# VHH binders against q9y6x5: the designs that were tried, part 67

Target 1, 379 residues: q9y6x5
Amino acid sequence: LPPKLLLVSFDGFRADYLKNYEFPHLQNFIKEGVLVEHVKNVFITKTFPNHYSIVTGLYEESHGIVANSMYDAVTKKHFSDSNDKDPFWWNEAVPIWVTNQLQENRSSAAAMWPGTDVPIHDTISSYFMNYNSSVSFEERLNNITMWLNNSNPPVTFATLYWEEPDASGHKYGPEDKENMSRVLKKIDDLIGDLVQRLKMLGLWENLNVIITSDHGMTQCSQDRLINLDSCIDHSYYTLIDLSPVAAILPKINRTEVYNKLKNCSPHMNVYLKEDIPNRFYYQHNDRIQPIILVADEGWTIVLNESSQKLGDHGYDNSLPSMHPFLAAHGPAFHKGYKHSTINIVDIYPMMCHILGLKPHPNNGTFGHTKCLLVDQWCI
Below, E stands for the ipSAE of ESMFold2; O stands for the ipSAE of OpenDDE; V2 stands for 0.75 times the mean of E and O plus 0.25 times the DockQ between their complexes.

## First folded at step 3 (VHH)

Design g38 (framework vhh_surovatamig_d1; at its last look DockQ between E and O 0.01; V2 from the best seeds 0.00; counts 0 for: pae O 13.9 > 2, placed apart)
Fold by OpenDDE, second read of step 4:
Structure g38 (fold): chain B 379 residues (1-379), chain A 125 residues (1-125)
Amino acid sequence: as target 1 above (379 residues)
Amino acid sequence: EVQLVESGGGLVQPGGSLRLSCAASGFTFSDYAMSWVRQAPGKGLEWVATIYQSGSETDYVDSVKGRFTISRDNAKKSLYLQMNSLRAEDTAVYYCAAKYYRDTGWYEPTSFDYRGQGTLVTVSS
């Protein structure tokens, strides 16, 4: 019987939520499995890029999903949340659900994980749901578990995506204890539902389950705004992405645009593309625009308009507030083991190992996850 | 072609009421969170209210809470804003806006996918 793996993402689940709030269901899940307390994600710390890094093991510059909003100057194409189904954007990498089907003639399943409703390298998940935010967690879970249990060829890899606590984090800010407590309780209840469903179907003992997230959330404020209109006229550039990492496409000489922006705020770093710090691994892709603005933690880049946002993400990936967690349970994982930190790209080679897949070239280090696995020596 | 067409604006006295409407076409209306934004003379765009896809969840800017009500009819592809107890400071061009909600988690005037031409609301004695 081939190993099976379910990858679950709760969008925007900051790692330290585990320390500051109660999660009886998730804690029970962790008690019977493993926990990585902090996962260092990729820059920029946004949803589409990081979810694709999880399933490819690649930095954003390598897999080509470099933001939630992108522009390709050659083809004049745009990428956004509402326009993400062109394979053009995804084909610079091979996600694990495609590998799973092509290498082992197995089936993959997906419930609204980014990229799963798009044919990538002319391959689409055997079972998938088109993205629809109105579809309940329960319905997504029911479909995934049905496919895991009844498919032929068997589904050996499945993904499940949920939009919270990200949406609420943006609305309330991560420091709103009252509202976030309510939101996070709902998340824990959903985890309880997941575990219960798997047990009822007889999947719990044999299914490997990873629960993780793509990024955290930092507190924003009306007192921490960077107004670009104060520094440069909007006619001089096209804004491809705004905050907290702005992607600038100059309409005039790049140097002139840069000079107008470089001293715009002491709370914002301005980079020419070639000067982007190497540690970000965010340079070697044509989809990265000529000028990047990076706001300091908790600062918001705006135009001459008001902002009501109280939380955001996308900042420097070294910031703890941007880091998610990883928990796992199943026959491949130890029981009652906690690990301090891994890189988000390390998840891919681990998943490949669990599934018996040959990984594509990636930026992950399998050695970083060995202590989580029962069949490996812990170094 | 995507269209958002606002209507219902006009001149009203302080304390009066208006109901704005927005007719949407050219996209799957029910998949989008809908918002009203406004621009007062000499000011930038200001977010006013949002109603999410389900129609049961709404958000308001503080200055209009208790006075304005946003609603939608997915079957008619229409968005509404009931404005009561209008004040002089409510004078603005009001715009209907649409956002495909996924990861942005917030609705800023610059982040909407679509926006109408606006309708003028003037509150004056």
Scores: ipSAE 0.029, ipTM 0.515, lowest interface PAE 4.2, mean pLDDT 93
Fold by ESMFold2-Fast, scan of step 3:
Structure g38 (fold): chain B 379 residues (1-379), chain A 125 residues (1-125)
Amino acid sequence: as target 1 above (379 residues)
Amino acid sequence: EVQLVESGGGLVQPGGSLRLSCAASGFTFSDYAMSWVRQAPGKGLEWVATIYQSGSETDYVDSVKGRFTISRDNAKKSLYLQMNSLRAEDTAVYYCAAKYYRDTGWYEPTSFDYRGQGTLVTVSS
């Protein structure tokens, strides 16, 4: 039978939650599988960019989803409605479900992974759910398992997305142990439900399951605000994205806008596009604006207002607080193996290997994930 | 063309009540979480309340919890805010706002997909 893979994302699951809270169901999953303690995500450390990097193996400048809010300087299009289903935004890369459907006579299934409800290169996931945050984890799981068990051509790649613990991380902040303990216990229970459902349906022994996330979360505060309005007037620029990475489109000379911003706050770095650090791989795309502001960890950029957000992400991808983890179980994976770090772009070529797909050109390195796999030699 | 049109604002005495309404058009209303956001004179935007797509889940800022009730009618494409026990501090322009993805939890006022033009609520004796 062809290999099968279920990719599960719990949005905003900071890696060090695993050491600070108890996860009995996740630990049982890991005992017979693998754990990667830190996944180094791509910059910016936001939901849409990193979810697309997981399934394409590309940096944001290469796949084109450079933020959750975007402006394309060539076409003059705006991505300001998060329900924008224009394929234009997603067409700069080929995600794994498209690769799966085009290379093999196989189907893909998706429960709300970002991009799966959009036709990309004229190909949409064979089975999918339109995004709706009110749909329970249980309903998403019911659809995915039904499609995995009862499809022709067979579903060999499936995705499942869940909004927690990101939503609660923003509301309470990751340092609120009482509220985060409750949220994370519920997630662990959902992982238990997932495993039991797969066992009940006879899928567990032959299915490869990856549980991962797109980014972490850091604590914010009313004492750590950068008021952009105190440094530059609205008449000088159009704001494309605000916090913690502000995307600035100048209405006047770029150098004049830069000079107003460069000394605005000691807790923010101001970059002309060509001066963005090479290590971010965040420069070579028309959707990256002429000036980018990058707030220091835990600092929030505001427009003459207080922030109600107690946690946030989007910060420098070198920060451990921005890193998710990856856990996996199944016939492709070793049992009881712990690995320190991989890059989030490395997940795509690993998944292609598991599924027997030829990966599209990508920024991942298969060698970084070899130690996780039973059919590979690990030194 | 997306439109959010608020109504129901006005002058009310402390301890009084008002009901705000928002009429939505140009998008699939039932697919969006809906929020009320306010701006007091000389202050920035403050998120007040959110109701999720089905109408069964709601969230409130602590200062209005127990006093304000958010509700929606997906068939009528309408959002409501019942405001009871009003205080001088509730004086603000109230905006209807829409957000598709549950990305931020609290719904930062500047990150909404759509926002209306607002309706003024004045609480004074």
Scores: ipSAE 0.664, ipTM 0.858, lowest interface PAE 2.0, mean pLDDT 92
Fold by ESMFold2, look of step 5:
Structure g38 (fold): chain B 379 residues (1-379), chain A 125 residues (1-125)
Amino acid sequence: as target 1 above (379 residues)
Amino acid sequence: EVQLVESGGGLVQPGGSLRLSCAASGFTFSDYAMSWVRQAPGKGLEWVATIYQSGSETDYVDSVKGRFTISRDNAKKSLYLQMNSLRAEDTAVYYCAAKYYRDTGWYEPTSFDYRGQGTLVTVSS
């Protein structure tokens, strides 16, 4: 039987939620498979960039999805939640579902993973759902399992995306135990439904399943605001992205804009593009603006207004609060193994190995994930 | 309580103009990207235009480029859509919508944090 893989993301699932809340279904999944306790994601720690890093194995500067809001100065194109379908933005990399379905007798399926409803390199997933947040998890799961079980050529790679706990994490903050306990219990029930559905359809024994996330969440507060309007007039720049990493396109001399911003707050680092720390791997793409502002953990950059968010992400990727987890179960994985950390870009070469695909050039290290896999030496 | 209240819809002949308004309250208006979406009879929601927080940047669906102009006034907490050279195909209920500009949980272009009750635009003659 050809190897099959289902990649599942629950958006904004902070790694330490596993230790701080009860997940009977997810813990059973982990007990019979593997856990990576912390996945070090890519900077900036936002949804579109990190979901594309998972499926390409590339840093954001290399795959070109550098934020949830972007501007290309040459083409004058703007990328946003309401304008994310232009292949121009996605074509700097080749995601795994494209590579997979180019193989003889293979198909790919997608239930709302970022980019899967875009024809990247003139290729769209063999089976896919157009993004619509009103579609229930059950409907997404039903479509994915139908495609995994009833397709010709067979679906060997499938993705499934869910918006929680990110949406609730923004609304309530990760430290609101009452609300987050209710949200996370519902997510655990969805994981239980996922496993039960796969068992009932006879898929469970021969399907590799990865459950992961793109980033975590940190607590915000009305007491931790950085008022950008107090430091610089709106007329001096175009704002491409605001918080917690602001993307600033100067309208006047870049050094003058930098000088107005550099002492704006002790809780914000201001970088000229060439001075962005090398450890971010966030410099070598035209879509990265000439100046970025990076707020400290839990601080929010605002334009002289209050903030409705009690939780946020996008901060420095060294912060444990920004890290998701990875759990996996299936014939490729050990049973009952726990691993401390990998890089999010390491997931791509591991998935390629499981599927027997030749990975495109990428930033991942296959050796970091060898201990998860039954067919590898763990040295 | 969050409110988005649209106004300015009505009946107009092809080639005519209308200006839609949306009054916002109960949230920090300037933190949100604001959009117009529309629903024609028997069809799903169609994204029309978005204006970002400062009002300096805008996006439009191809079918309305050059005819429609989105604008906002952050001091008045108001969103506008100037619709010129109207066509029969522009007949729809038009909704004012707000999305937190930076929230990745709103991956769907017509999925919003807040949406108004809509105002009907009919282009007929």
Scores: ipSAE 0.000, ipTM 0.252, lowest interface PAE 12.2, mean pLDDT 89
ESMFold2 (binder alone), look of step 5: mean pLDDT 83; pTM 0.844
OpenDDE, look of step 5: ipSAE 0.000; ipTM 0.263

Design g39 (framework vhh_surovatamig_d1)
Fold by ESMFold2-Fast, scan of step 3:
Structure g39 (fold): chain B 379 residues (1-379), chain A 125 residues (1-125)
Amino acid sequence: as target 1 above (379 residues)
Amino acid sequence: EVQLVESGGGLVQPGGSLRLSCAASGFTFSDYAMSWVRQAPGKGLEWVATIKQSGSYTDYVDSVKGRFTISRDNAKKSLYLQMNSLRAEDTAVYYCAAKYYRDTGWYEPTSFDYRGQGTLVTVSS
């Protein structure tokens, strides 16, 4: 029978939560599987970009989902809720569920992973749920396990997305140990439910399961605000994205806008597009704006208003606070193995190997994940 | 054209009650999380309450928990805020706001996709 893989994401699950809180169900999962302690995500450290990087193995400049709010200067299109299902935004890459369906004549299933309710290169996930944040984890899990057991051609790749602990991380901040403890315990209980469901349905021993996330979370404060209105008037630019990475489209000369911004705050870096650090791999795409502002960790860019967010992400991807973890269990994975760090783009070629798929050209390195796999030589 | 039109504001005594309504048009109302955001005289915007697409999940700022109830009617494309035990500090312009919820949460008042023109609530003796 062909190998099967379930990819699970808990949005905003900061890697060091695992060291600071108790996760009995997740620890039991890891004890008989593998743990990667830190996953270095792509810049910017936001939900849409990093979820698409996981399933394509590409940096944001290459897959085209460069932010949660975007503007394409060539076509003059805006990315928002009203046009996030336009295939135009997603067609710069081929995600793994498309490759799975086209190369092997197998089915894919999806519970709300970003992009799975969009036809990409004229191919939509064989089974999917339209995005709806009101749908419970239980209902998402019920659909995924039904499709894994009752599909022809067989579902060999399945995804499951959950919005927590990101929403609570924004509300309380990662330093609120009382509230975060409650939220993270609930997530651990959901992981217990997931494992129990897979065992009851006879899937557990033959299914590869990856539990990961797209980014972490850092503490914000009303004392750490950058008021953009104190730096520049709104008549000079169009704001495409605000915080903590502001995307600026000048209405006047680009150099004049840059000069008004470059010395406005010691807690914000201002880049002309061509001067964005090479290490970000965030330059070669028409959806990246002419001027990018990058706030320092824990600083929030505002427009003459206060922020009620006590946590945020989107910051420099070198920051450990922005890193998620990866845990995995199944016949492809060693038992009881810990690895320190991989890049988030490395997940895609590893998943292709597990499924027997030929990966599309990507930025990941299979060698970085080989020690996790039983069929690979680690040294 | 996207429109959010608030109504139901007015003058009330401390301890009184008021019900705000918001009529939505120009977008698929049932696909959006809906919120109430307020601005007190001379102060910034403050998020007050959110309700998710189906109405199954609600959240509130701590100062209004137990006093305010947010609800929606997807068939009528309408959002409501029942305000009880009103206090002088609740005096503000109240805005109806819409957000396609994924990552950037409703706890940031400037992050909403759409916002109405507001309705004034004054709590005074």
Scores: ipSAE 0.106, ipTM 0.609, lowest interface PAE 6.1, mean pLDDT 90

Design g4 (framework vhh_surovatamig_d1)
Fold by ESMFold2-Fast, scan of step 3:
Structure g4 (fold): chain B 379 residues (1-379), chain A 125 residues (1-125)
Amino acid sequence: as target 1 above (379 residues)
Amino acid sequence: EVQLVESGGGLVQPGGSLRLSCAASGFTFSDYAMSWVRQAPGKGLEWVATIKQSGSETDYVDSVKGRFTISRDNAKKSLYLQMNSLRAEDTAVYYCAAKFYRDTGWYEPTSFDYRGQGTLVTVSS
């Protein structure tokens, strides 16, 4: 009987929410499984980049999804609007569902994980749902459990994506205890529903389940805005992405654009591409623009307008506010084990090991996750 | 060519009602979350209301909750905003906006994929 894995993401689930709010269902899951308290994600700390890093084990410069809005200097293509369906953007890496289908002649299933509704290297998830944010968690769960229980070849890798608490984190900010408490309780109830559904279908004892997220959330304010229009005219550049990491494509000499931006605000760093800090692993890709602006935590870059966001992410990946957690349960995992920190790119080789897949070359280190696994030595 | 064309704006007295409409073309309307954003004289853009792809989920800025209702008709590729109990502070140019929601919240005006040319609503006696 081949091993099975369900990978669940709650977008924007900041790690320290676990310490500040009560999660009875998630805590029951963790009690009989494992918890990684902090997952250090990749830069930039955005949804598309980090979801693709989880399933490829690669830094953004290597997998090519370097932002939610991109421009490719070689092909002159723009990634925005509905362009996320063009396989061109996703083809610089091989995600785990493609490997699962090609190496083991097994099926994959997906409820809206980024990239799963796109043919990547001419391979699309065996079962998938086209992205639609109006589809309820229950409908996503119904499809995933149906496919896990009734498929030929068998579904051995399944993904489930949910947009909360990210949407509410943006609207209310993570410091709004009243609203965030309500949102997080609803998420905990959904985790309870997930576990109960798997138990009722006879899947729970033999299924490996990972619950994780792509990033955290930090508090923003109308008092912390950086207005680019105060420093540089629109005629000098094309804006590829805005906040909190701005991607600038100069229309004039790069040095002149840099000189206009470098003193624009004490609350953002301005980098020429070759000067981007090595620790970000955000330099070696044609989709990374000649000038990158990085706002300080909680600061929003704007074009002579206000921002209604009370929370945001995308900031420096060394910030604890940007970190998600990882919890897991199943036959591959120890029971009652707590681990401090892993890198988000380490999840991919761990998942490959659980599924018996040969990983593609990646930036993760299997040794970092071995203490979570029953078939490994933790020394 | 992508187009969002707003209509229904005009002059109303305080306490009055208006219904705004937005006709969409050039994209798959049912794949997009739709929003109304407004710009009052001398102020920046402000998000007002959002409706998700199927119409099942709606959200509003606090100042309009209970007064405004957002709705959509996917077959007609149209978005609506029913505005009741209008106040002087509701005076603004109202824009229809479309977002393929994946990551950023609908509250940032620069995050929208498409935006119309606007329709003026003036609340004055």
Scores: ipSAE 0.277, ipTM 0.675, lowest interface PAE 4.9, mean pLDDT 91

Design g40 (framework vhh_surovatamig_d1)
Fold by ESMFold2-Fast, scan of step 3:
Structure g40 (fold): chain B 379 residues (1-379), chain A 125 residues (1-125)
Amino acid sequence: as target 1 above (379 residues)
Amino acid sequence: EVQLVESGGGLVQPGGSLRLSCAASGFTFSDYAMSWVRQAPGKGLEWVATIKQSGSKTDYVDSVKGRFTISRDNAKKSLYLQMNSLRAEDTAVYYCAAKYYRDTGWYEPTSFDYRGQGTLVTVSS
């Protein structure tokens, strides 16, 4: 049977939730499949950047979605994650659904994965849903399974995106055990519904399913605020993105803005663009601003105001709290195999291998994921 | 102290109109995308409409498109929802909600930085 893959993301699913809460349906999925305990995501650890890294295998500086809010200094365009469908922002990379449709006579299907409702290199997912947060998981699942079962040319690559537990993680914080327990139990039930639906439709035995996430979540507090207004006057800069990574566009000399910021808070690192640590791979793109501020874990950058967010992400990608996990099941994957760590950019070349696609040049390393696959020699 | 205070709710007959207002204080109103979210009796929270910081872009849940209009006045630190052709299904507590635009997507219906205490809209004959 032709290889088929369903890629599922639960936004903001921190890796260590797996050991602190009960997931009977997810644990049953893992028992018959594979688990990667930690996925080291790309910097910045935000939704749009990391979702695009999963499907392109590229660092943010290479694929061009460098934040959820962006400014391009060359074209003077502004981007927002709030339904901005200008292909300009997405055209610096070729996501896997585009490659899937162009290399073979195959279709792709998408239930709201970032970028799938945008024509990228003049190619849009064969079947897709326009982003609408009010659409239920069940409706997304109904559409994706219908397309997987009833398409010509056949759907070989499908994606499904869900906003939780990110929304609740922001609202309650990851340490609110009562609220997070309820939310995570609901997600586990949705995973159970997904598996049951695939089995009832005869899809389960021949479909490869990956369940992953883009980032984790860390606890924030009103006791851990960095007031940017105490550092610098608004007249000296334009603010492109605020927290926990502030993107600063100077209106005066860059060195003067840097000098006003560099010693303002012991809980924030201030970088000129060329001084951003090489390990972040966050430097070589016009959408990365001349000065970047990086808050320490759990610290929130504010403008002379309080923040009611009790959880956030976007922090240093070396932090375990920012790491998601990856679980997978299907004919391509071993059963009962546990792996410690991969890079999020490694997912793309693995998915290309499973689908028989030639990957575009990317930052992933196929060798990092080959032990997960039955058709590969691990030694 | 951050406050969002809703007003303008009440009892209205099907086909009628209401205008909701939200007065904001304690934060820089113009830096926030503003939303109206609602909760019908015994139901979960539903996002209704959003307006960006300058008022240049608006979006709506499909069931209210063409009937509801969201607007804002940054000088007065106020948010509005003009509701026309009201239906029994619009019966809910309506909340004014604020999301810092440069932080999280405005369209996350349960992820807001601030939310008011709500104003009840009852559509009944």
Scores: ipSAE 0.006, ipTM 0.256, lowest interface PAE 9.8, mean pLDDT 88

